# Designs tried in a protein design chat: VH-VL binders against Interferon-induced protein 44 (IFI44). Part 22

Target 1, 152 residues: Interferon-induced protein 44 (IFI44), of Homo sapiens (Human) (q8tcb0r1to152)
Amino acid sequence: MAVTTRLTWLHEKILQNHFGGKRLSLLYKGSVHGFRNGVLLDRCCNQGPTLTVIYSEDHIIGAYAEESYQEGKYASIILFALQDTKISEWKLGLCTPETLFCCDVTKYNSPTNFQIDGRNRKVIMDLKTMENLGLAQNCTISIQDYEVFRCE
Below, E stands for the ipSAE of ESMFold2; O stands for the ipSAE of OpenDDE; V2 stands for 0.75 times the mean of E and O plus 0.25 times the DockQ between their complexes.

## First folded at step 18 (VH-VL; framework fv_lumrotatug)

Design v4 (from r2 with light chain Q27E D28S; at its last look DockQ between E and O 0.89; V2 from the best seeds 0.86)
Fold by ESMFold2, look of step 18:
Structure v4 (fold): chain C 152 residues (1-152), chain A 119 residues (1-119), chain B 107 residues (1-107)
Amino acid sequence: as target 1 above (152 residues)
Amino acid sequence: QVQLQESGPGLVKPSETLSLTCTVSGFSLSSYYIHWLRQPPGKGLEWIGIIYYTGSTDYNPSLKSRVTISKDTSKSQVSLKLSSVTAADTAVYYCARDLPGWPLYFDYWGQGTLVTVSS
Amino acid sequence: EIVMTQSPPTLSLSPGERVTLSCRASESIDDNLVWYQQKPGQAPRLLISDASNRATSIPARFSGSGSGTDYTLTISSLQPEDFAVYYCQQYTRWPLTFGQGTKVEIK
């Protein structure tokens, strides 16, 4: 039985068009593979560009990585938010996957403006990032599910 | 006390290989990444590349075919080799420290070493 | 490659003057911008990270602002030690790129 995405047809088309018309192939889904960023990275490293999609009640947000995730290696990250048919983006810039996914904070002692905490099922985001993504001020984003796609 | 120091020959002949070493102290290469940069006399800065703790690298595409960065953590050293040099490679070469993660900026730099490419 | 363009190339000013230095990126860099100061014969010195975040030990007269593609470094009251070349740098994507610098010199 194939693992199916929670992403609607409409939102998939919007993301494909926004990030270069690439086909999205599901690599990881939190509700299936477990809400553990270590499992996410094990499945998603060395896959070329990837799209991480995070589902919350009022928000669909995520991150596009332009290069493969690799252990300790910088990738250029573009954050996004989907509201209805509108997409907003904010370039986080060069960031290591351990910092983005809170996987190795003891090795990388530098918190980012945007962090995905799979263990606690939360997104941590500063005020500037929330405002530039068009999100409500001081909103806590819980992770109902998250998925990662290979962009090919 | 954090220090970085570049060393190597100050004069290199055209077509030969430029070879420099960055020796670090006051911190561990296991905790920080080292980049190489250069600055031609009277000009701006150019990023050359980075070496990660895994030994993998990223290089400026303009130099990628001619550059190799390597490290020896036990000697606290990071090496730069640039092959097939020309007069355009004359510059002050710097190594600089980066705390991995985000944001990416250089908090400490070496004093720089001038390398002149001439016959 | 993201091209960083600084203007003006030089400024001749007296101590006490307010100065603004411009840095423009060829595409939006969303505050992924660093400012450095470099004096003759020295390595660059970090001034500002994240477009506006002043580094430790940097005097309050230095401030950074801007958004998108357009960024500014301001020195509110120029001091004798501030005569130097100023560079901006982006970290949005590889390769890292710098502007060509603005030289602030004494009139």
Scores: ipSAE 0.755, ipTM 0.895, lowest interface PAE 1.0, mean pLDDT 89
Fold by OpenDDE, look of step 18:
Structure v4 (fold): chain C 152 residues (1-152), chain A 119 residues (1-119), chain B 107 residues (1-107)
Amino acid sequence: as target 1 above (152 residues)
Amino acid sequence: QVQLQESGPGLVKPSETLSLTCTVSGFSLSSYYIHWLRQPPGKGLEWIGIIYYTGSTDYNPSLKSRVTISKDTSKSQVSLKLSSVTAADTAVYYCARDLPGWPLYFDYWGQGTLVTVSS
Amino acid sequence: EIVMTQSPPTLSLSPGERVTLSCRASESIDDNLVWYQQKPGQAPRLLISDASNRATSIPARFSGSGSGTDYTLTISSLQPEDFAVYYCQQYTRWPLTFGQGTKVEIK
């Protein structure tokens, strides 16, 4: 049975248009493959640019990586929030996938201002990041599901 | 204490290969990234490249075709090779430490070593 | 690449004065900015990361601010040891790029 995205047609079109009109191919889905970020990275590394989409109760947030995720390597990350039909973005900058996905915080300098914690099903971000993404409520956002797409 | 020290010949002839070594102490190359940078006399800084704890590298596109960075973790040494040098490659060369993750900054630097390209 | 432009090129001031250094990026870098201090014959020293996060052991008189493309390094009261060249650096994307530097010299 084929795994299908949670994205609506409209949301997919909005995201595609925002990120250069690239095609989205589903690589990973938390509710199907599990909420283990290590497994996520194993599947999603070396896939070219990727779009991680996180589904919360009232909004969609995520991260676009301009380069392939590779172990321990920096990728230019752009964070986004999609509320209704409006997209906000914030450039996280060069960041390793392990840091972004909280895989091994002890190995790295410090947590990012944006962390995807699949294990605990939450996204953690500081107030500045929250404000810049147009999110006014909580620094911690519950993850209902997350998906990773290859962008090509 | 954390230390980085660049070493190598201070003079290189045009068209030859510039070779430098960065020797580190107080930390392991298996846990940190090392960058190479350079600064022509009286000018600003240019990023050359990075070697990750995995041994993978990224280079400045402007130098990529001529640059090779490698490391020997057991010796705590990182090497820089820059081929086909010209006078434009005359600079103080620095190695600098970068903590993996985010944000990206250089917390410790070597004192730098001047490399002059001249006939 | 992202071009970083600093201004002014040189600033002549006396001890005790307030210093304001500008760094402008060719595109928005969303606070992915680092400030360094460099004295003659020395390697650069880290001052500020993430646009406003003062590094360990850096005096409180140094502060970073800004947003989008425009950032500022401020020295509230210039001390004799602060005369140096200051560089900004972006880490939004490869390659890492630096401003050309601002020299703060004694008047």
Scores: ipSAE 0.930, ipTM 0.968, lowest interface PAE 0.4, mean pLDDT 95
ESMFold2 (binder alone), look of step 18: mean pLDDT 91; pTM 0.932

## First folded at step 19 (VH-VL; framework fv_lumrotatug)

Design w1 (from r5 with heavy chain L104I, light chain T92V; at its last look DockQ between E and O 0.77; V2 from the best seeds 0.83)
Fold by ESMFold2, look of step 23:
Structure w1 (fold): chain C 152 residues (1-152), chain A 119 residues (1-119), chain B 107 residues (1-107)
Amino acid sequence: as target 1 above (152 residues)
Amino acid sequence: QVQLQESGPGLVKPSETLSLTCTVSGFSLSSYYIHWLRQPPGKGLEWIGIIYWTGSTDYNPSLKSRVTISKDTSKSQVSLKLSSVTAADTAVYYCARDKPGWPIYFDYWGQGTLVTVSS
Amino acid sequence: EIVMTQSPPTLSLSPGERVTLSCRASQDIDDNLVWYQQKPGQAPRLLISDASNRATSIPARFSGSGSGTDYTLTISSLQPEDFAVYYCQQYVRWPLTFGQGTKVEIK
């Protein structure tokens, strides 16, 4: 009955090593807790650094937050993509969680650089970000599942 | 139309507290974040901190122990207090607005107010 | 803290010349860069965001480029109103930091 991650042991090790060697403790999984970013943020705010992992067809993408997600507060975001065993990163920079997770979009500036839309199960990404992450030139990527881990 | 205006005493004695007010018009403090910055005469810009519409803040670590930023939404005002000032705190102080989300840049600034720390 | 270093400190040029200003970050900032212009007695004016996006109403002679740690602001044909100090700013992480500025002055 325990919630288990979709990450393979190899991918988990790669992500741990890339983001400071911290243990990844599962906080949220879309297929278990529901594909709603409000539920995600309720479980994941005030948890210190976190790693969001998005599973899409044959590749994994995501976002590392260097600070706790907190309502309306900027956190420094590092995007990544795993393709086979190679990891690429691109710094999105200071971004509010509402912008990143498409919450309260009328209140926050909502650029297309990188956004995780749990409700519609898609990732919105501009061409520059896709190229720097080494991804194919599609501006929308489907979410098969996504997970958030506390990095401790 | 969009305006920010800094106000406060131009002269502060060493060891005392610098207090400034940013009065805004043409936009709502519930829709934009306000930052404080400063520029010593003839020098570059230094970021002091931000106040979010929730009232929470982030500060430059170099100033964090001495800085308080607060707001009064009903008066359209954001205040800056910097305690225990020294001559190094002499600068033109600016408030600037930031459209929340991403990216961070300052589209509108106040005209700035010079604060001199001298005994 | 990400240190932003601008060079040269001062650049003396005539109207009509092409200007290139350098901004270097102490670590990769991945285009999280803003350029400002500041004239004497005035607040800074936004020129470029996201390393290369001109702000509204900024003339096409201003352009930004670069990647990683190294960025440039180019003014293709310097006009009399362009003599000012130029600052770069990063927004990758707190604290926001600025370069010390490059003064572009008339020869």
Scores: ipSAE 0.780, ipTM 0.903, lowest interface PAE 0.9, mean pLDDT 90
Fold by OpenDDE, look of step 19:
Structure w1 (fold): chain C 152 residues (1-152), chain A 119 residues (1-119), chain B 107 residues (1-107)
Amino acid sequence: as target 1 above (152 residues)
Amino acid sequence: QVQLQESGPGLVKPSETLSLTCTVSGFSLSSYYIHWLRQPPGKGLEWIGIIYWTGSTDYNPSLKSRVTISKDTSKSQVSLKLSSVTAADTAVYYCARDKPGWPIYFDYWGQGTLVTVSS
Amino acid sequence: EIVMTQSPPTLSLSPGERVTLSCRASQDIDDNLVWYQQKPGQAPRLLISDASNRATSIPARFSGSGSGTDYTLTISSLQPEDFAVYYCQQYVRWPLTFGQGTKVEIK
């Protein structure tokens, strides 16, 4: 059975248009491959630009990496929130994938103002990030699923 | 205490290769990234490049074709090589420490070493 | 690359005065900004990260603010030891780039 994205056609088109009209190829799906961020990074590294889409109860949020994820290397990260058909973004800046995905808090600077915690199935944001993304919820968002796409 | 110290020839001839070494103490190169920067006399700062603990590097596109950064973790040393130098490469060269993750800032710097390119 | 532009180039002030230094980015950098202080013959010293986060051991008189493309470093009351050149630096994308600096000199 082929793994299919949770994205609707419309949401996919919105995201594609926003991030340069690139083709999205599904690399990873939490509900299929697990919520171990180390495993996620192993699968998604060296894939070029990537789009991580996180599904919560009421929101689609995520992170676009302009550079390929590579172990310990900085990539320019753009955070986004998709609410209905409206998309907002906030530049996190240069960040290592391990930091973004909470892989080793003792080895990397921590915390960022945006963290994807697969282990605990939550995204942690500070208030400023919430505000800039136009989110009105608590700083912790429960992850129902997340997907990583190659953007080519 | 954390220390970084640049060392190398203070004079380099045009077309030759500038070679510097950054020696660190008080921390491990296994836990931090090292950046190279330079500052021409009386001017601002320019970022040269970074070396990660994996040995991978990123360079300023303006210098990429001429720059090589490497390290020896066991010796606590990071090396900078800049080939085909001209007078425009005359500057104080700094190595600086960056803690991996986010955000990027340089919390400790070497004192800098002046390299003059002259025939 | 992202171009960082600081203003004014030079600022002549007396001790005790309020100092406001400007840094403008050629595009939105969303608070990915660092401020450094550099005194003659010394390496730069970290002052502020993430646009407004004061570094350890930096006096409270230093503060950073701003958003989008426009950022400000403020010294509430200029001390004799604060006369120096100040640089802003972005880290939103490669390559890291710096402003040309603002020199704060004694009037």
Scores: ipSAE 0.930, ipTM 0.962, lowest interface PAE 0.4, mean pLDDT 95
ESMFold2, look of step 19: ipSAE 0.769; ipTM 0.899
ESMFold2 (binder alone), look of step 19: mean pLDDT 92; pTM 0.937
ESMFold2, look of step 21: ipSAE 0.762; ipTM 0.899
ESMFold2 (binder alone), look of step 21: mean pLDDT 92; pTM 0.937
OpenDDE, look of step 21: ipSAE 0.926; ipTM 0.964
ESMFold2 (binder alone), look of step 23: mean pLDDT 92; pTM 0.936
OpenDDE, look of step 23: ipSAE 0.921; ipTM 0.959

Design w2 (from v3 with heavy chain Y53W; at its last look DockQ between E and O 0.91; V2 from the best seeds 0.83)
Fold by OpenDDE, look of step 19:
Structure w2 (fold): chain C 152 residues (1-152), chain A 119 residues (1-119), chain B 107 residues (1-107)
Amino acid sequence: as target 1 above (152 residues)
Amino acid sequence: QVQLQESGPGLVKPSETLSLTCTVSGFSLSSYYIHWLRQPPGKGLEWIGIIYWTGSTDYNPSLKSRVTISKDTSKSQVSLKLSSVTAADTAVYYCARDLPGWPIYFDYWGQGTLVTVSS
Amino acid sequence: EIVMTQSPPTLSLSPGERVTLSCRASQDIDDNLVWYQQKPGQAPRLLISDASNRATSIPARFSGSGSGTDYTLTISSLQPEDFAVYYCQQYVRWPLTFGQGTKVEIK
């Protein structure tokens, strides 16, 4: 069985248009491949720019990496929130994928203002990040699923 | 205590290669990133490049074609090589420590070493 | 690259005065900003990261603020040891870039 994205056609078009009109190719899906971030990074590293889309009950949020994820290397990360047809951005800045995906809290610097915790199926972000993304929720968002796309 | 120290020739002739070494102590290169920066006399700071614990590097595009950064973790040393130098490369050169992850800032610096490019 | 512009180039003040230094980015950097202090003959010293997070052991008189493209370093009451050059630096994307610096000198 082919793995298909949870994105609707409209949401996909919105995201594509927002991030330069690139083609999205599904690399990883949590509900299929698991929610272990180490495994996610193993599959998604060295794929060029990537779009991580996180599905919660009421929101689609995620992170766009302008550079290819590589072990221990910085990539410029742009956070986004898609609410209906409106998309908001916040630049997280240069961040290692391991930090973004909470792979090893003892090895890397302090937590980011945006953390994707696959292990616990949650996204953790501070109030400022919530505000900047236009989200009116708790700082912890439950992950129903997440997908990673190659953007080319 | 954490220390970084730059060392190398203070004088380099034009067209030659500038070579510097950053020796660190009080921490392991396997746990931190090292950046090279420079500052021309009386001017601001310019980022040269970074070396990750994997040995991978990123460089300032303005210098990429001439710059090589490497390290020897066992010796606690990071090396900078800048080829085809000109007078414009005269500067105080710094190595600085960066904690892997986020955000990027330099919490410890070497004292810097002046390199003058002159005939 | 992102161009960082600091103003004013030089600021002459007396001890005890409030200091306000400006740093402007050529594009939105969303708080990805660091402030450094540099004294003559010394390496820069970290003051503030993430636009407003004061580094360890940095006196409370130093504070960072701002958003988007415009950021400010404030010294609530200038001390004799604060006369130096201050630099801002962005880390939103490669390459890392610095402002040209603001010199705070004694009047």
Scores: ipSAE 0.931, ipTM 0.963, lowest interface PAE 0.4, mean pLDDT 95
Fold by ESMFold2, look of step 19:
Structure w2 (fold): chain C 152 residues (1-152), chain A 119 residues (1-119), chain B 107 residues (1-107)
Amino acid sequence: as target 1 above (152 residues)
Amino acid sequence: QVQLQESGPGLVKPSETLSLTCTVSGFSLSSYYIHWLRQPPGKGLEWIGIIYWTGSTDYNPSLKSRVTISKDTSKSQVSLKLSSVTAADTAVYYCARDLPGWPIYFDYWGQGTLVTVSS
Amino acid sequence: EIVMTQSPPTLSLSPGERVTLSCRASQDIDDNLVWYQQKPGQAPRLLISDASNRATSIPARFSGSGSGTDYTLTISSLQPEDFAVYYCQQYVRWPLTFGQGTKVEIK
């Protein structure tokens, strides 16, 4: 059966407008394809700009990559949080997909600023990043599900 | 001891190709990315480009049509070629290392080599 | 391309003085900023990354601050070895860009 997004029409529209008005095409959903960042990267590399959306209880957080994810290659990353209809952003900057998705951490500088740990179903970020995204109460957020969209 | 050292001709004629080599020691090119930068005499720094583990590159758009960065991992060397040079390409050229991931900054630099473009 | 503008271009100061150097980006860079020190005839030396994180072995008199587009390097008590040119660099997106430098010289 066809895989459907957990993203509501309203939230999809807010994210589209914020990130350049592009169509969102679902590439990956953790609850369907498995909470494994290797599978995520296999499906999401070389797809042009992508939007990663992470669902936690009462809010949505995520990351917009302005360039294709490619193995070991820097892409410009913009973090966001969407609470109700308010969106906040914080530029992580040039980052490799392996550091963002906690892959091969022995080879890559693995900062505490922001990481998506699909295996353990959590997002790790420092207090400065949480404050700038309006999330200043917690350094770790549980992943109920996460999705990646191609932005075209 | 971590070291980067640039080498190549100090004089290059206009319209020719500038060729430089960065030889590294004290670390592996499989663990770090190498960038090239330059600094015209008495002026600020300009980023030229990066080479990744796969051999892929990213270049400053202002130089992209004229620049090639390549590497020979077995010789611990990264090379820079800049074609069709003019006097505006006179600068001290640096190679610098970058620990892959986040953030991007250069913890070790070569000492730099001055390349003068003149007839 | 993100333009980095440093001010002032030159500061003439005495040892012991407090100095503040400014770096301004043409777009929000959200703390994606590095500071370097360059002494005559030498390559740049890393001072501060992520706007405020001192690199290993950098004295506590160096501090970085700021947000958005406006960033500051402060030297709380200028030492003789601190007379140099200081550069800021952004790493938000390609190409990496540097400010034109602020020269701190002996008065």
Scores: ipSAE 0.668, ipTM 0.876, lowest interface PAE 1.4, mean pLDDT 89
ESMFold2 (binder alone), look of step 19: mean pLDDT 92; pTM 0.934

Design w3 (from v3 with light chain V92T; at its last look DockQ between E and O 0.83; V2 from the best seeds 0.83)
Fold by OpenDDE, look of step 19:
Structure w3 (fold): chain C 152 residues (1-152), chain A 119 residues (1-119), chain B 107 residues (1-107)
Amino acid sequence: as target 1 above (152 residues)
Amino acid sequence: QVQLQESGPGLVKPSETLSLTCTVSGFSLSSYYIHWLRQPPGKGLEWIGIIYYTGSTDYNPSLKSRVTISKDTSKSQVSLKLSSVTAADTAVYYCARDLPGWPIYFDYWGQGTLVTVSS
Amino acid sequence: EIVMTQSPPTLSLSPGERVTLSCRASQDIDDNLVWYQQKPGQAPRLLISDASNRATSIPARFSGSGSGTDYTLTISSLQPEDFAVYYCQQYTRWPLTFGQGTKVEIK
């Protein structure tokens, strides 16, 4: 059985247009492959630019990486929130994928202002990040699913 | 005590290769990234490149074709090589420490070493 | 690359005065900004990260602010040891880039 994206056609089109009109190819789906971020990174490394889409009850948020995820390497990360047809973005800047996906808190620098915690099925972000993304001030977003796309 | 120290020839002839070594102490290269930067006399700072704990590197596109950064973790040494140097490469060269993750900043620097390119 | 532009190039002040240094990015960098201080014959010293996060052991008189493309380093009361060159640096994208620096000198 082929793994299919949770994205609607419209949402996919909006995301594609926003991030350069690239083709999205599904690489990873939490509900299929699991919510272990280490496994996610192992599967999604060296795939070129990637779009991580996180689905919550009321929000679609995520992160676009301009460079391939590679172990321990910095990639330029752009955070986004898709509300209806409107996209807000905030540049997290150069960040390692392990930091973004909370893989090893002891090995890397302080937590980012945006963390994808697959283990606990939540996204953690500070108030400033929520504000910049146009999100309501709820400090934790529950992850119903997340998907990673190759953007080419 | 965290320390970084650059070393190498202070004079290099044009077209030759500039070679520097950064020796670190007080921390392990397996836990930190090392950046190379340079500063021409009386001018600002330019980022040269980074070496990750994996040994992978990224370089400034302006220098990529001429730059090689490597390391020996067991010796606590990071090397910089810049080929085909010209007078424009005359600068104080720094190595600096960066903690992996986010954000990127340099919390410790070497004292810097002046490299003059002259015939 | 993202171009960082600092102003003014030189600032002549007396001890005790308030200092305001400007750093402008050629595009939005969303607070991905670091400030350094450099004294003659020394390496730069980290002052501020993430636009407003003061580094460890940095005096409270130093503060960073700003958003989008425009950022400011403020010294509330200039001390004799604060006369130096100050640099801003972005980490939004490769390559890392610095401003050309602002020299704070004694009047």
Scores: ipSAE 0.924, ipTM 0.961, lowest interface PAE 0.4, mean pLDDT 95
Fold by ESMFold2, look of step 19:
Structure w3 (fold): chain C 152 residues (1-152), chain A 119 residues (1-119), chain B 107 residues (1-107)
Amino acid sequence: as target 1 above (152 residues)
Amino acid sequence: QVQLQESGPGLVKPSETLSLTCTVSGFSLSSYYIHWLRQPPGKGLEWIGIIYYTGSTDYNPSLKSRVTISKDTSKSQVSLKLSSVTAADTAVYYCARDLPGWPIYFDYWGQGTLVTVSS
Amino acid sequence: EIVMTQSPPTLSLSPGERVTLSCRASQDIDDNLVWYQQKPGQAPRLLISDASNRATSIPARFSGSGSGTDYTLTISSLQPEDFAVYYCQQYTRWPLTFGQGTKVEIK
């Protein structure tokens, strides 16, 4: 019933300090609400700034949105990777949530350098983004789980 | 053929409202976003704002209190209104096309229309 | 607001010369940068997006590079049609902002 975050206290502290010291309130967890970007966006739109945290085998990666996600509307996106206590960031810039949380890249015809595919449980990113996040050189990272937090 | 065309009065009196229309053809306003920009003669470009397919907008904070962007999808038109104009608002005004998503750049621009605020 | 600063304001060069134009951002924009060319009486023309990605139909003599806050547009061998004003634009966050331009003119 009560949904518990997979984020450890240490990692929560690091992310809070990095992104302005705001409280993190859990809005969505893939393993509970379903690995579907549509469900994610339904729960996470119009919530102000949000932090998306993706748990992969050896990495915590994600995206901070400085403005509310809204249908079709640009939000400034900052990508991050957290390995142990080290955080790296790469500003994706202004991006729509449909492009960032893309289930069908062919439909949009404007793929980003970083895509979260909840249905297939994959993160897809290009080599430049991997390098700037300090990640190993591969183009696809498996999603074990992902969560979205409101940042207040 | 993709085309954007700005139209409206070339002269506006100080304190009045500048009103411009961008008429688009060769693409749908449901598929692309329209931005307004301006360029004072001999100077650089300033972004004014964007209108999304939903009718929502984002504006440059420096102009937000005076600017309204709206659209009429049935006429393939996007309008710009800028209230309380001064000589500082004299510029060539452009509308420009943006493919939604990422990255943001303007692949097609209107020819521009000069608006002079005369005292 | 991210302030974009271009230098130099003007370059006077001859056809065939290599030129580099500088664009600096007031904070990291992480390759979220576009270059435009503008000739007198015309609207800007897209050259480069994502700092280094040439737009369709743009000649290979145009290239973009840089990272962080410092970006460069290079024209490897100036052609007569390349004399124009060049602008950079960031799209990291609202509002979109442009540099003030670099005019490339005939010496």
Scores: ipSAE 0.722, ipTM 0.890, lowest interface PAE 1.2, mean pLDDT 89
ESMFold2 (binder alone), look of step 19: mean pLDDT 92; pTM 0.940

